# Designs tried in a protein design chat: miniprotein binders against q53ft3. Part 39

Target 1, 195 residues: q53ft3
Amino acid sequence: MFGCLVAGRLVQTAAQQVAEDKFVFDLPDYESINHVVVFMLGTIPFPEGMGGSVYFSYPDSNGMPVWQLLGFVTNGKPSAIFKISGLKSGEGSQHPFGAMNIVRTPSVAQIGISVELLDSMAQQTPVGNAAVSSVDSFTQFTQKMLDNFYNFASSFAVSQAQMTPSPSEMFIPANVVLKWYENFQRRLAQNPLFW
Short names: E, the ipSAE of ESMFold2; O, the ipSAE of OpenDDE; V2, 0.75 times the mean of E and O plus 0.25 times the DockQ between their complexes.

## First folded at step 7 (miniprotein)

Design X1d
Fold by ESMFold2-Fast, scan of step 7:
Structure X1d (fold): chain B 195 residues (1-195), chain A 83 residues (1-83)
Amino acid sequence: as target 1 above (195 residues)
Amino acid sequence: SVEELAEEIREALEEVEQLYEEAQELLEQGDVEEALTVLLEAWTLAIRALKKAQELGLKELILEAFKLIAKIQRLMYKIRESQ
């Protein structure tokens, strides 16, 4: 029913159902993630009067999950983008000795979706500043990705046109699309906020 | 009409699904290069459908198109990892 997108990573569309009303996505290597998009798949709506509360969890110092409410998805707003950077620092209180070299094993965070009554959701307060945009955040994010693809493809088409002066139609080779994906991923690694 | 345009988009997304299935079959048979060619065709159609749906403000079709694009990219990434 749900999808989870992290820029530069494989999209997930197969949530693990952990209860009749609860779904989970795993986020490996979550320290490198700045934003997460959660969206509803296709045209299957929530039952009338219900929606989805979106939670983020990461392992604390004892390895136990710490759940935080990020926001909501509903039939009227079936997608949302969340900023999780800053939520991963635990209490947010780290000592000045952060420069110490410690070998760490990557931990796995989770996105949880709980199907709840809309009235119940209205009584809850998401963690501060996790929700990025109120107006169809998924569409805005998708448009940025689409723009990046078109700009990259156009750049390649211009190069090809220089070799073939009068092409009426350009075939997009496999390597062009794969290079676009790699470039997009590289840019995200350098600056996760560029999109 | 908007409804006629919406139907065109739905038909395009159905074709994207068929191309995706064809690509999986080609990959299963070891025809990696042909599978990538078919996936690029599927991807191009899906992007076109997404653009059209966004211009018309059809949220249901925007989500369906993006779901298919994500699915295609996942398979392309899997192929890349195998090389």
Scores: ipSAE 0.000, ipTM 0.202, lowest interface PAE 12.2, mean pLDDT 65

Design X1e
Fold by ESMFold2-Fast, scan of step 7:
Structure X1e (fold): chain B 195 residues (1-195), chain A 83 residues (1-83)
Amino acid sequence: as target 1 above (195 residues)
Amino acid sequence: SVEELAEEIREALEEVEQLYEEAQELLEQGDVEEALEVLLRAYLLAAKALRKAEELGLTRLILEAWRLIAKILELMRKIRESQ
């Protein structure tokens, strides 16, 4: 029913069914993964009034799964991309006592899909920065990606200008990046098809 | 026809792959600014192709578009980490 894709790896289309309404994909060597795509295969739709809640889990120091809600897939929104790099904390667990014992956990994470009522899904809140595309709108998704690109390019341009006033190398002026971003944003707003 | 629209999407996704390769070559040459421009073009083309594939319910093309978008995002993250 579902597929799971990581850039540079073979696509997985055979989820393990672990309960009547629950499916999982194993993500070996998950420390190298930044983004995961979850999608419906298109052959079998969800029953009317139902959809899928998408979760990410990694094993804690005791081998117990820690589940986090990434977002949703539905018949009307059958695919989504999620950023998981921030969720598999590289700095270790944060709690009142600081760093825990250094214990090596298995290098296998999971994507879980739970088939749920749409009304129940509407009451849930995904983790803040995990969902790259959690909306039905192509325009909103594209806008978020353009914002990411603008922030990165703007940061780079500022760094270059402040460190090397007399240029020895190429640079991107900050005002050019801003004008470029504003132009693309305006075009997106004018026509959903982007002209 | 659906087949003609599918062919347009396939051609767009092939162009995305070419743009991605061009961006990698630019990065190896130290042309970060030009690489970012090419990556944005690749992303926009892939996203447009994804939307068309979703409207038509073409599962294989939806998968291919998302695969390319994921590659673009991961390359941009690597660039960001290296600053």
Scores: ipSAE 0.012, ipTM 0.404, lowest interface PAE 8.3, mean pLDDT 68

Design X1f
Fold by ESMFold2-Fast, scan of step 7:
Structure X1f (fold): chain B 195 residues (1-195), chain A 83 residues (1-83)
Amino acid sequence: as target 1 above (195 residues)
Amino acid sequence: SVEELAEEIREALEEVEQLYEEAQELLEQGDVEEALEVLATAYILALEALRKAKELGLRELILEALRLIAKIWRLMLKIRESQ
């Protein structure tokens, strides 16, 4: 029913169902993650009057999981982009010597989706600044993705003369898109801050 | 079982095509932000369909996914040129 995407990682489409109305995705090495995309696959809609509340869980300064509400997905808005940078534990800033002396095992964060009544969801307040839903923020995110693709595709056009030049009409060979996807994903996996 | 997985991929690609058409409609109505949201969703779904088709070695579905991804990028480039 749901998908979860982190830049530079394989998309997850098989959430772990932990209750009738609760689904979870694991996010290993979450300290390297800036953005998470949560979306519905579109083949199985929510029941009428229901939607999904999206939560993020991370270990706090004591190593205990803390759940925070990021936002919502619904049949009418089946995808959302969340900025989780800034929601992560700031151990180094809070306890400089403690953070310096402790070699920590990377913790697994989680995205949780709770199927809830739309009326109940309307009464809840997400953590501020988590959702990337404003025109400016979403456009900036989309523009970065587009810039990476365009630069890669342009290099192939020059090298292989496979692209028909036209400012308003661009015909891109399938192999160029595939190779761009593989290179973009590889770069993001090596450096999640690449974009 | 491969046929069931192939059917799942075909359904996803049909959904991508529908989302692409919705994005074009929204652009014609001047709803750029909504169009970009729908288009981003289509893009993510197409990438997942591509991954699954590659794992199964289904050439027809690989090519269809790549065609839709290229189509999405062309529309995004058009939006970029207009903004």
Scores: ipSAE 0.014, ipTM 0.366, lowest interface PAE 7.6, mean pLDDT 67

Design X1g
Fold by ESMFold2-Fast, scan of step 7:
Structure X1g (fold): chain B 195 residues (1-195), chain A 83 residues (1-83)
Amino acid sequence: as target 1 above (195 residues)
Amino acid sequence: SVEELAEEIREALEEVEQLYEEAQELLEQGDVEEALEVLYTAWLLALRALRKAKELGLKELILEAFKLIAKIQRLMYKIRESQ
């Protein structure tokens, strides 16, 4: 149902389901992570009146998870960007994952998603305004990424003789798209500010 | 009008989602070559929708197009790694 994206890493789309309404993504080597994007895959919407509360967890000095509420995803706002770099030394709060015995690995953090009633979510306050990325910030991120793709793809563009000859309309072979994906991932790993 | 163009973009993005689902069904049947061809078509439609959304400054449609482009990209990469 959900995806999790970290700059420079392959996207995760297979959450570990730990209860009927609870899903978890592992974030290994989380010390190098500043931002995470959580989004719905678009295949299954939330039932009417429900949404997802997004939590972040890191292991404390005793290896116990410290959970914090980051924000929400809903059918009307199915993606969000969260800054987590400032939260790695914070204290946790009470949360729906309190009774879960989740793996504690010193260098592995987790993103948790709890499916909850929208009315219940409206009464909760995210810690430290972790959802610092607005729609404008996310749009800028996507625009930079796709502008890079357009520039790269134009060097391999193919226009067929039988179609309308427009410089802005290009038919791109699948192998070129895959090469672009590999290049984009490599660039993000080398320079996270590339996008 | 801008609203009519916005509706055309929404319809294109819905078609992209349908093509993505068709590609997944083809993969489940072992038809890798046809799945890649369908994903290629979805890629093109999504890119054109994104360009139109950017020209019109429609932030929500830009975000939706990005989400679909990312999904297609991930599936294509997974197929490549499995070959």
Scores: ipSAE 0.000, ipTM 0.138, lowest interface PAE 14.1, mean pLDDT 66

Design X1h
Fold by ESMFold2-Fast, scan of step 7:
Structure X1h (fold): chain B 195 residues (1-195), chain A 83 residues (1-83)
Amino acid sequence: as target 1 above (195 residues)
Amino acid sequence: SVEELAEEIREALEEVEQLYEEAQELLEQGDVEEALTVLLEAWTLAIRALKKAQELGLRELIIEAARLISKILRLMRKIRESQ
């Protein structure tokens, strides 16, 4: 039902269903992740009056998962961009003793999606500043997202191979790619919502 | 509304078709690099339209976007092979 996209990584479209109304994506090496996109695949809409609450989980200092509400996706707004860099373990301390006591170990974070009533979702408060709200942040992420769409299409991910052209048909000279990217950046500068 | 969003997608696919025709005209003039640049722009717009159509579950537009993407990539490959 859902997809999860991280800049520079292959899109995930196979969420683990952990309950009738709950789906999870694993985010390995999450320390390198600044933004996550959660979106609906468009094949199965939410039931009437329902939507998805998007949560982020990382291990705390004791190794216990901490779930935080990032925001929502709905049939009317089927994708959302979230900034998770401020939620990473070991961030936010700038005194010498803090650095000596914090060991960053490789760990797996999770994105969770809970299917909930729209009325219930409207009364929830996401963690501050998780949703991408500034034009600069949105524009920067959109530039990176263009590369992800390109890589996704080029890789012809298994879940969408039937709908995407064959990889054997794709070739693009480097100079053409550079000129295309310049044109895209120019268009994005004129209208960030273009993409 | 879904109908308004569908119309936006149709307009995008119409722009893709226009870019494809422009690329063919550029090829007739021997302007291969410009033609490839225009085709890549068309491909980018078609991918965006495909994503939007998938998010809305609009099967006819998903199929049309995929058809245009295939058409664009096939022409790009023909251009390379003719060089």
Scores: ipSAE 0.000, ipTM 0.206, lowest interface PAE 14.0, mean pLDDT 66

Design X1i
Fold by ESMFold2-Fast, scan of step 7:
Structure X1i (fold): chain B 195 residues (1-195), chain A 83 residues (1-83)
Amino acid sequence: as target 1 above (195 residues)
Amino acid sequence: SVEELAEEIREALEEVEQLYEEAQELLEQGDVEEALEVLWRALILAMEALRKAEELGLTRLIFEAMRLIAKIIKLMRKIRESQ
């Protein structure tokens, strides 16, 4: 029913169902993540009067996961962008001795989705300003991803066409898109601001 | 109309899903080269659908196209690593 996207990573569309109304996505290497997008796949809508509460889990100072409410997705607003950089280990309010307990800290964060009544959701308060629920912000992110992807693919397609006897037919090797994806992911990890 | 263009994108994405399933069946039969060809056709169609969905600002279709592109790339990676 749901998808989860992190810039530079493969889109996750197979959430782990942990209860009748609860779904989870794993986020490995979460310290390198600035934004997470949660969206509905569009094949199955929420039942009338229901929506999804989106939670983020990261390890606390005792190594125990702490679930924080980020925001919501509904049939009327089926996608949302969340800024989690301020909620990561070592972000937000700094704890001087937090690193001393690192051996008990899990390496994987999670996004959780709880199917809840819209009335219940309206009474809840998300943490800080984590939800970046704006069409412009989402469009800018998507446009940068598309520009980078198509520019890379186009460059390789032109190179391939110049090497073939039949330039009217375009064939892009399977490894070209894989190289772009891996390079983009690497660059994003090295410098998140290049976006 | 925008609605007719959105329907064309939905139909293209449905074709991408069918090609992806066809590629998996070919892999199970040991037809690796044919599977890669089908995956490449699926990728091109998904990329075009993504471009059109972005031009129309159709958020759900943008993410559906990105989901399919990610699935195709992941399968291509598996094939690459097994060869």
Scores: ipSAE 0.015, ipTM 0.196, lowest interface PAE 8.2, mean pLDDT 66

Design X2a
Fold by ESMFold2-Fast, scan of step 7:
Structure X2a (fold): chain B 195 residues (1-195), chain A 83 residues (1-83)
Amino acid sequence: as target 1 above (195 residues)
Amino acid sequence: SVEELAEEIREALEEVEQLYEEAQELLEQGDVEEALLVLLRAYALALRALEKAQELGLTELIEEAYTLWLKILRLMRKIRESQ
């Protein structure tokens, strides 16, 4: 139902469903994360009168998760970008994830999405200035992602163009895209700041 | 069954096409940021569909998902260049 993208990393589209109305994304090496984009895939809309409350959780000194409300996604606003840098030193907010208070590894944070009534969501206050309508870092991230993909694909396409029937046309085989994805995943695993 | 899984992928790709059209409409209205977020959703859904089709060896769906994914990337690049 949901996707999550971190600046400098590849998109996650497989949220872990931990309850009927609760979904979680893991964010390893969270200290390097400045922004998180949360969005609905569009496949399944919220029931009328409902939306998603978006939470950020990081482990405290005892490995105990501290949950903070970042904002909301709804059928009318199915995507949002959040700035999480600076929130790690804040205090936890009221949250519906209390029963899932499991000790976490020191370097892994989480994005939690709780499906709630819109009336209930309207009564809650997100922490700080987490919600961002437009941000330079999102534009830079998108540009770097596209540039990296096209630089890789272009190098391969030039080589393959010598063997294609229509070398004047830009054609990139599907397996090249998958190869790029795999190489990118490997590089991010070694250095999350490689973007 | 494989047929049911293939149908799920086809439905996802239809959703990708709808999101792509929605993004183009938003661009015509000058709402560039919202268009980019909608395209990001389309990108993620298309990539997931591509991965699933590849896992199942469904050649026609692999090609369809790949084609839509490229359309999304090209539109994103066009938006970036026009900024």
Scores: ipSAE 0.012, ipTM 0.460, lowest interface PAE 8.1, mean pLDDT 70

Design X2b
Fold by ESMFold2-Fast, scan of step 7:
Structure X2b (fold): chain B 195 residues (1-195), chain A 83 residues (1-83)
Amino acid sequence: as target 1 above (195 residues)
Amino acid sequence: SVEELAEEIREALEEVEQLYEEAQELLEQGDVEEALFVLMRAYALAIKALLKAQELGLTELILEAWRLLIKIMELMRKIRESQ
């Protein structure tokens, strides 16, 4: 039902179901993660009147999980980007995961998704500075990614003098595409909003 | 109209699926360069479809576009790792 994406890592689409309405993704080596993307998969919507509350959990100094509410995903807002780098020393929020995962592997954090009534979600306040956005910010982020690709490709073509006039067709060497992808992944892993 | 624009988006996403399948077939035949070019075209079309679906608030099409973008990005990553 859900996907979780961290820049530079394999996308996770097989959430661990810990209750009929609760799902988790493991984030190993979480101290190297600045942002995480949570999104809905396929054609199956939430039941009418329901949505998903997104939580982040990390082990505290005693190895106990600290859960924080990051934000929400709904049928109308099916994806969100969260900045988690500033949350690792915070206190836990009120959360529905108290009985699920009380012990963590060192350096492994979790994203939790709790399927809840929209009325209940409206009464909750996410931790400040966690949500980068919103569908609007995903659009801006995606547009920046596309702009980065086109700028890289056009810059390479001009710099390498590989220009063959073609009105609507463009032929780009495989090496250029691979180098763009590598550079973008590397920079995105460091800071998703790097430009 | 919104319905006409939604149909354009659906057709675009169908084309993205076809391009993705073509790229996989090219990879099986050893045509890595052509596969990457086709994936690049699929990527651009999927992003355009995503932006249009978002403007119209069409949740199912937004989800489908994102699903396809994730598939494209993962295949590009696998190609990189194998070269």
Scores: ipSAE 0.000, ipTM 0.215, lowest interface PAE 11.4, mean pLDDT 66

Design X2c
Fold by ESMFold2-Fast, scan of step 7:
Structure X2c (fold): chain B 195 residues (1-195), chain A 83 residues (1-83)
Amino acid sequence: as target 1 above (195 residues)
Amino acid sequence: SVEELAEEIREALEEVEQLYEEAQELLEQGDVEEALIVLARAYSLALRALRKAEELGLTELIEEAFELFIKIWKLMRKIRESQ
């Protein structure tokens, strides 16, 4: 039902279903990730009155997951971009010697999606700096989509790409891009300054 | 000027359409590698045009550029699946 996009990485369209209403994407090497895009594939809409709450999880120093609410996706807003760089431990040089001497091995972080009632979602407060503005979300999603298509096109130019250990390529359904573009057109018609 | 930049974008989009047609002709002839090279050129030009149109807020050109971009992407994807 959902897709997860990180610039320069293979698009994930097969979430792990961990409960009837809960889905998870793994994010290896999360320290290198600044933004994550979560979107609906457009194949199956949310049930009436339902939406998806989007969470980010990373392991703390003891290996325990720390979950943060990033924001929401709904049938009316089927894609959202989140800035997670500020949520990573060790962001910025808080202590110069510590920053230079800290050997932090990136572990696997996760994006979690919980299908919840819209009324319940309206009462939740996302982490303050995780969600970007709707205008900024649209612009960043477009740029990341274009960057990922550029990587896909570039992979075609490389002979024997299938024999390369790490060929950069991405598979993303065209209907997702078209649905996002349709939403852009609709929102622009309602408020020309939304973007 | 905005009008001059808009004309540049329109010219780029016309070139994209021509490259797309050239790629289809190459595919019909069985020249898959040449078709991919031409599509890569079309993709690059369409990407640049889309970014410029969005930067300038030219809705009609954004729509046209995006439609061509998706058209190119679909054909490239189809070729990849066939290989």
Scores: ipSAE 0.007, ipTM 0.207, lowest interface PAE 9.7, mean pLDDT 64

Design X2d (at its last look DockQ between E and O 0.02; V2 from the best seeds 0.00; counts 0 for: pae E 14.9 > 1.5, placed apart)
Fold by ESMFold2, look of step 8:
Structure X2d (fold): chain B 195 residues (1-195), chain A 83 residues (1-83)
Amino acid sequence: as target 1 above (195 residues)
Amino acid sequence: SVEELAEEIREALEEVEQLYEEAQELLEQGDVEEALLVLFKAYALAQRALYKAQELGLTELITEALELWTKIIRLMKKIRESQ
């Protein structure tokens, strides 16, 4: 239902479903992450009247999770880019992921998505610096970035049968993601408006 | 059985450890391209082990897989930064 992309890493499309309405992605080595993209895969839309609240969680000095609301995704706004770099020392937000029995390690954060009523989402306030750009620029940038990634990565896609005995799963080699990221950064450095 | 699946996960994580160490040796020898191929395999095996451990609720194996996955990602980033 959902995907999570961090620059220079393999895109994640297999969220851990921790409840009927709650999904998480693990983010190892989270201190080095500045931005994360959360998007709907397009295979299963939200039910009518519902959308997704997106949270970032990191372990505090005691190893306890601190959750912060990043923003939202909906059928009408199916992807978002969030700035994470300023959030790793912030105050926690009110969140619906209480008492989850999720295994944590000291260097792993999480992105949590909670499927909620749109009216309930309207009552929530994201942390102030999570958004990257305006909605129009954000949508255009996100679409161009995803199109660029899709075109590049699909030429290197390998079925799981070529690497493991589970042939129904598809994956993208990590080096393909790294090559895409390097090319994207090089082009951005040469022309910040190439998109 | 769950015990057989847990053993498969442990074996995969042992292989991930071996591949990570091999990649470090290859990097010390200057064989960057081969190290990346080895790390790609380690990454895929760690990710598969993590998903299987999560499916079975095997908390110790989940923790081990996440730690190895983190180490692999960090090493891949170091390689990119040194090029």
Scores: ipSAE 0.000, ipTM 0.279, lowest interface PAE 14.9, mean pLDDT 69
Fold by ESMFold2-Fast, scan of step 7:
Structure X2d (fold): chain B 195 residues (1-195), chain A 83 residues (1-83)
Amino acid sequence: as target 1 above (195 residues)
Amino acid sequence: SVEELAEEIREALEEVEQLYEEAQELLEQGDVEEALLVLFKAYALAQRALYKAQELGLTELITEALELWTKIIRLMKKIRESQ
């Protein structure tokens, strides 16, 4: 139902279901991530009145999850780009003499998606700087991200072109990625806010 | 008033029952993905009704909402296990 994309990493399309209405994507090495894209795998729209609330979680200095509302995905806005670099505080609570903390907790952040009623979502306030709202910044980031993603996916597909896909992995043809990239780039050039 | 809020909860539960029936019909027709999406709405409305009934202390409506919510969870789990 949902996808999660980080520039320079493999796209995730298999969210882990943690409750009937809640899904998560794991983000290992999250300290190196500045932006994440969350999108709907758009074959069938949400029923009228429904959408998804998007959350970001990172472990605090004690290894406890800290959840923050980033924004929403809906039928009218099925993709969203979020800046998370200003939200994570992995070292903010760490002691200056870090050698005192010998036991390492896993450093894995999560993107959470909660399927909710739109009127419930309207009563919630996202953190102030998560959404990419500048048209120029959005366009530049999206172009760079698409170039990186296309180059990565194209190289991967070429490497697998002569082989049957693994049963445990999905094979995505290079031509599908190229067509998606071309369509998205065209739409972005015509209307930067088309998402 | 509490009576008006109770009536809103009853109406919501009736809508949930209709959505549950719609989801079962979609499953019978082989429209699994559409059935699941309808069940997400039924789940959300049933949960909302349950929480509102709990806040108001309306025991009968709490029981009705919980029973319906449980049926939805059971059907959603069955769909997941069949894929």
Scores: ipSAE 0.218, ipTM 0.697, lowest interface PAE 4.0, mean pLDDT 74
Fold by OpenDDE base, look of step 8:
Structure X2d (fold): chain B 195 residues (1-195), chain A 83 residues (1-83)
Amino acid sequence: as target 1 above (195 residues)
Amino acid sequence: SVEELAEEIREALEEVEQLYEEAQELLEQGDVEEALLVLFKAYALAQRALYKAQELGLTELITEALELWTKIIRLMKKIRESQ
């Protein structure tokens, strides 16, 4: 019914169903995650008059789960992007997962989806800054993706002394990648929709 | 119109597919670094398409964008594992 996507990671389509109306995705290494996409797979719609409340859980300083409402998905809005990086210092709210003993591993956060009545959802207030809105949010997300890519590309970097001679292979100096990154950032800053 | 915007998204996703294919060709040629750059471009374009599709509530295009995104990431991982 649901999918979860973290930039730079494989799509998760197998949620753990912890209750009839509750689904959970595990997010390993959550500290490196800035944004999460939650979406409906399109195979099973919400029942009439129902939608999904999306929650994020991370361990607090005591290792206890802190749940926060990120936002909603519905048949009319079958996907949503959430910023979770700024939520790590937030206070927990009332959540439908509190009574559930969900097995947690250190460094693993969770996305919880609770199927609820639309009317009930309308009365709930998501945490601030979680919902990714317009161009600014896209810019921020893109910037983080650039950072991620740069880090990824840098992992391939070897010194000239470490290079194995391979006449059949072309190598791009790391500084070229950096220049590309800088240029991309500049263009992004000027026009977030330049591509 | 919504239809015009949807078409723009479709065109973007077609470009993503083309970039993905280009990256594969580059890999076959041994141009790993260039392939990665092309893949990133594809990734960024797919992301943009995803955002637009989401704003319009276009489920099919959202799904397509996510699928392409997944393919790109898988290929990137494969490249990393091959190093």
Scores: ipSAE 0.017, ipTM 0.297, lowest interface PAE 7.1, mean pLDDT 77
ESMFold2 (binder alone), look of step 8: mean pLDDT 90; pTM 0.890

Design X2e
Fold by ESMFold2-Fast, scan of step 7:
Structure X2e (fold): chain B 195 residues (1-195), chain A 83 residues (1-83)
Amino acid sequence: as target 1 above (195 residues)
Amino acid sequence: SVEELAEEIREALEEVEQLYEEAQELLEQGDVEEALLVLWRAYALALEALRKAQELGLTELIEEALRLYLKIAKLMRKIRESQ
């Protein structure tokens, strides 16, 4: 139902469902992450009157998870960009994941999505105004994604050689991507309007 | 069946095209933030379609998904240059 995107990394589209209304994405090496995009895949909408509360969790100095509310996604606003850099020194939000027995590796953060009533979401306050609302912030994230295109393709080619594809993960055929991209750039250089 | 799964992928790619067009209209209206969010949705759907097409070995759909992915990236770049 949901996807999670970090610039320069493989897009995650297979959230771990930890309860009927709760989904989690792992963010390894989270200290290098500034922004996270959370979005709905568009195939399955939220039930009427429902939406998703988006949480960020990191291990504190004692290794215990600290959950913070970042914002919301809804059928009317099915994607949002969140700035997570600088959230690690904050206090945890009140959250619905407290009863979950989630085992994590050190240095791995999580994005949690809790399906909740829209009315209950309206009464909650996101921590630190994490939701990105300015054009400058969106532009910065977009620039970083574009700048990492080649690096992502190269890194993906290496990672694909090391692992067998899993149906729960999004894999781009590295050979197809690289060859197609080279051909595409050649065509674009000769005729920029072929798009 | 493979044919039914291929049809689902084609429908997803059609949705990607519609989202791309929606983003262009939002840009024309000056709603840059909303346009970027719509483009990120289109990007994600294109990659999911690519994954499914790759698993099924459907070369034509793999190519189409990659074409759309790069088309989305080009529009995002155009938005960046105009800021």
Scores: ipSAE 0.000, ipTM 0.222, lowest interface PAE 12.7, mean pLDDT 67

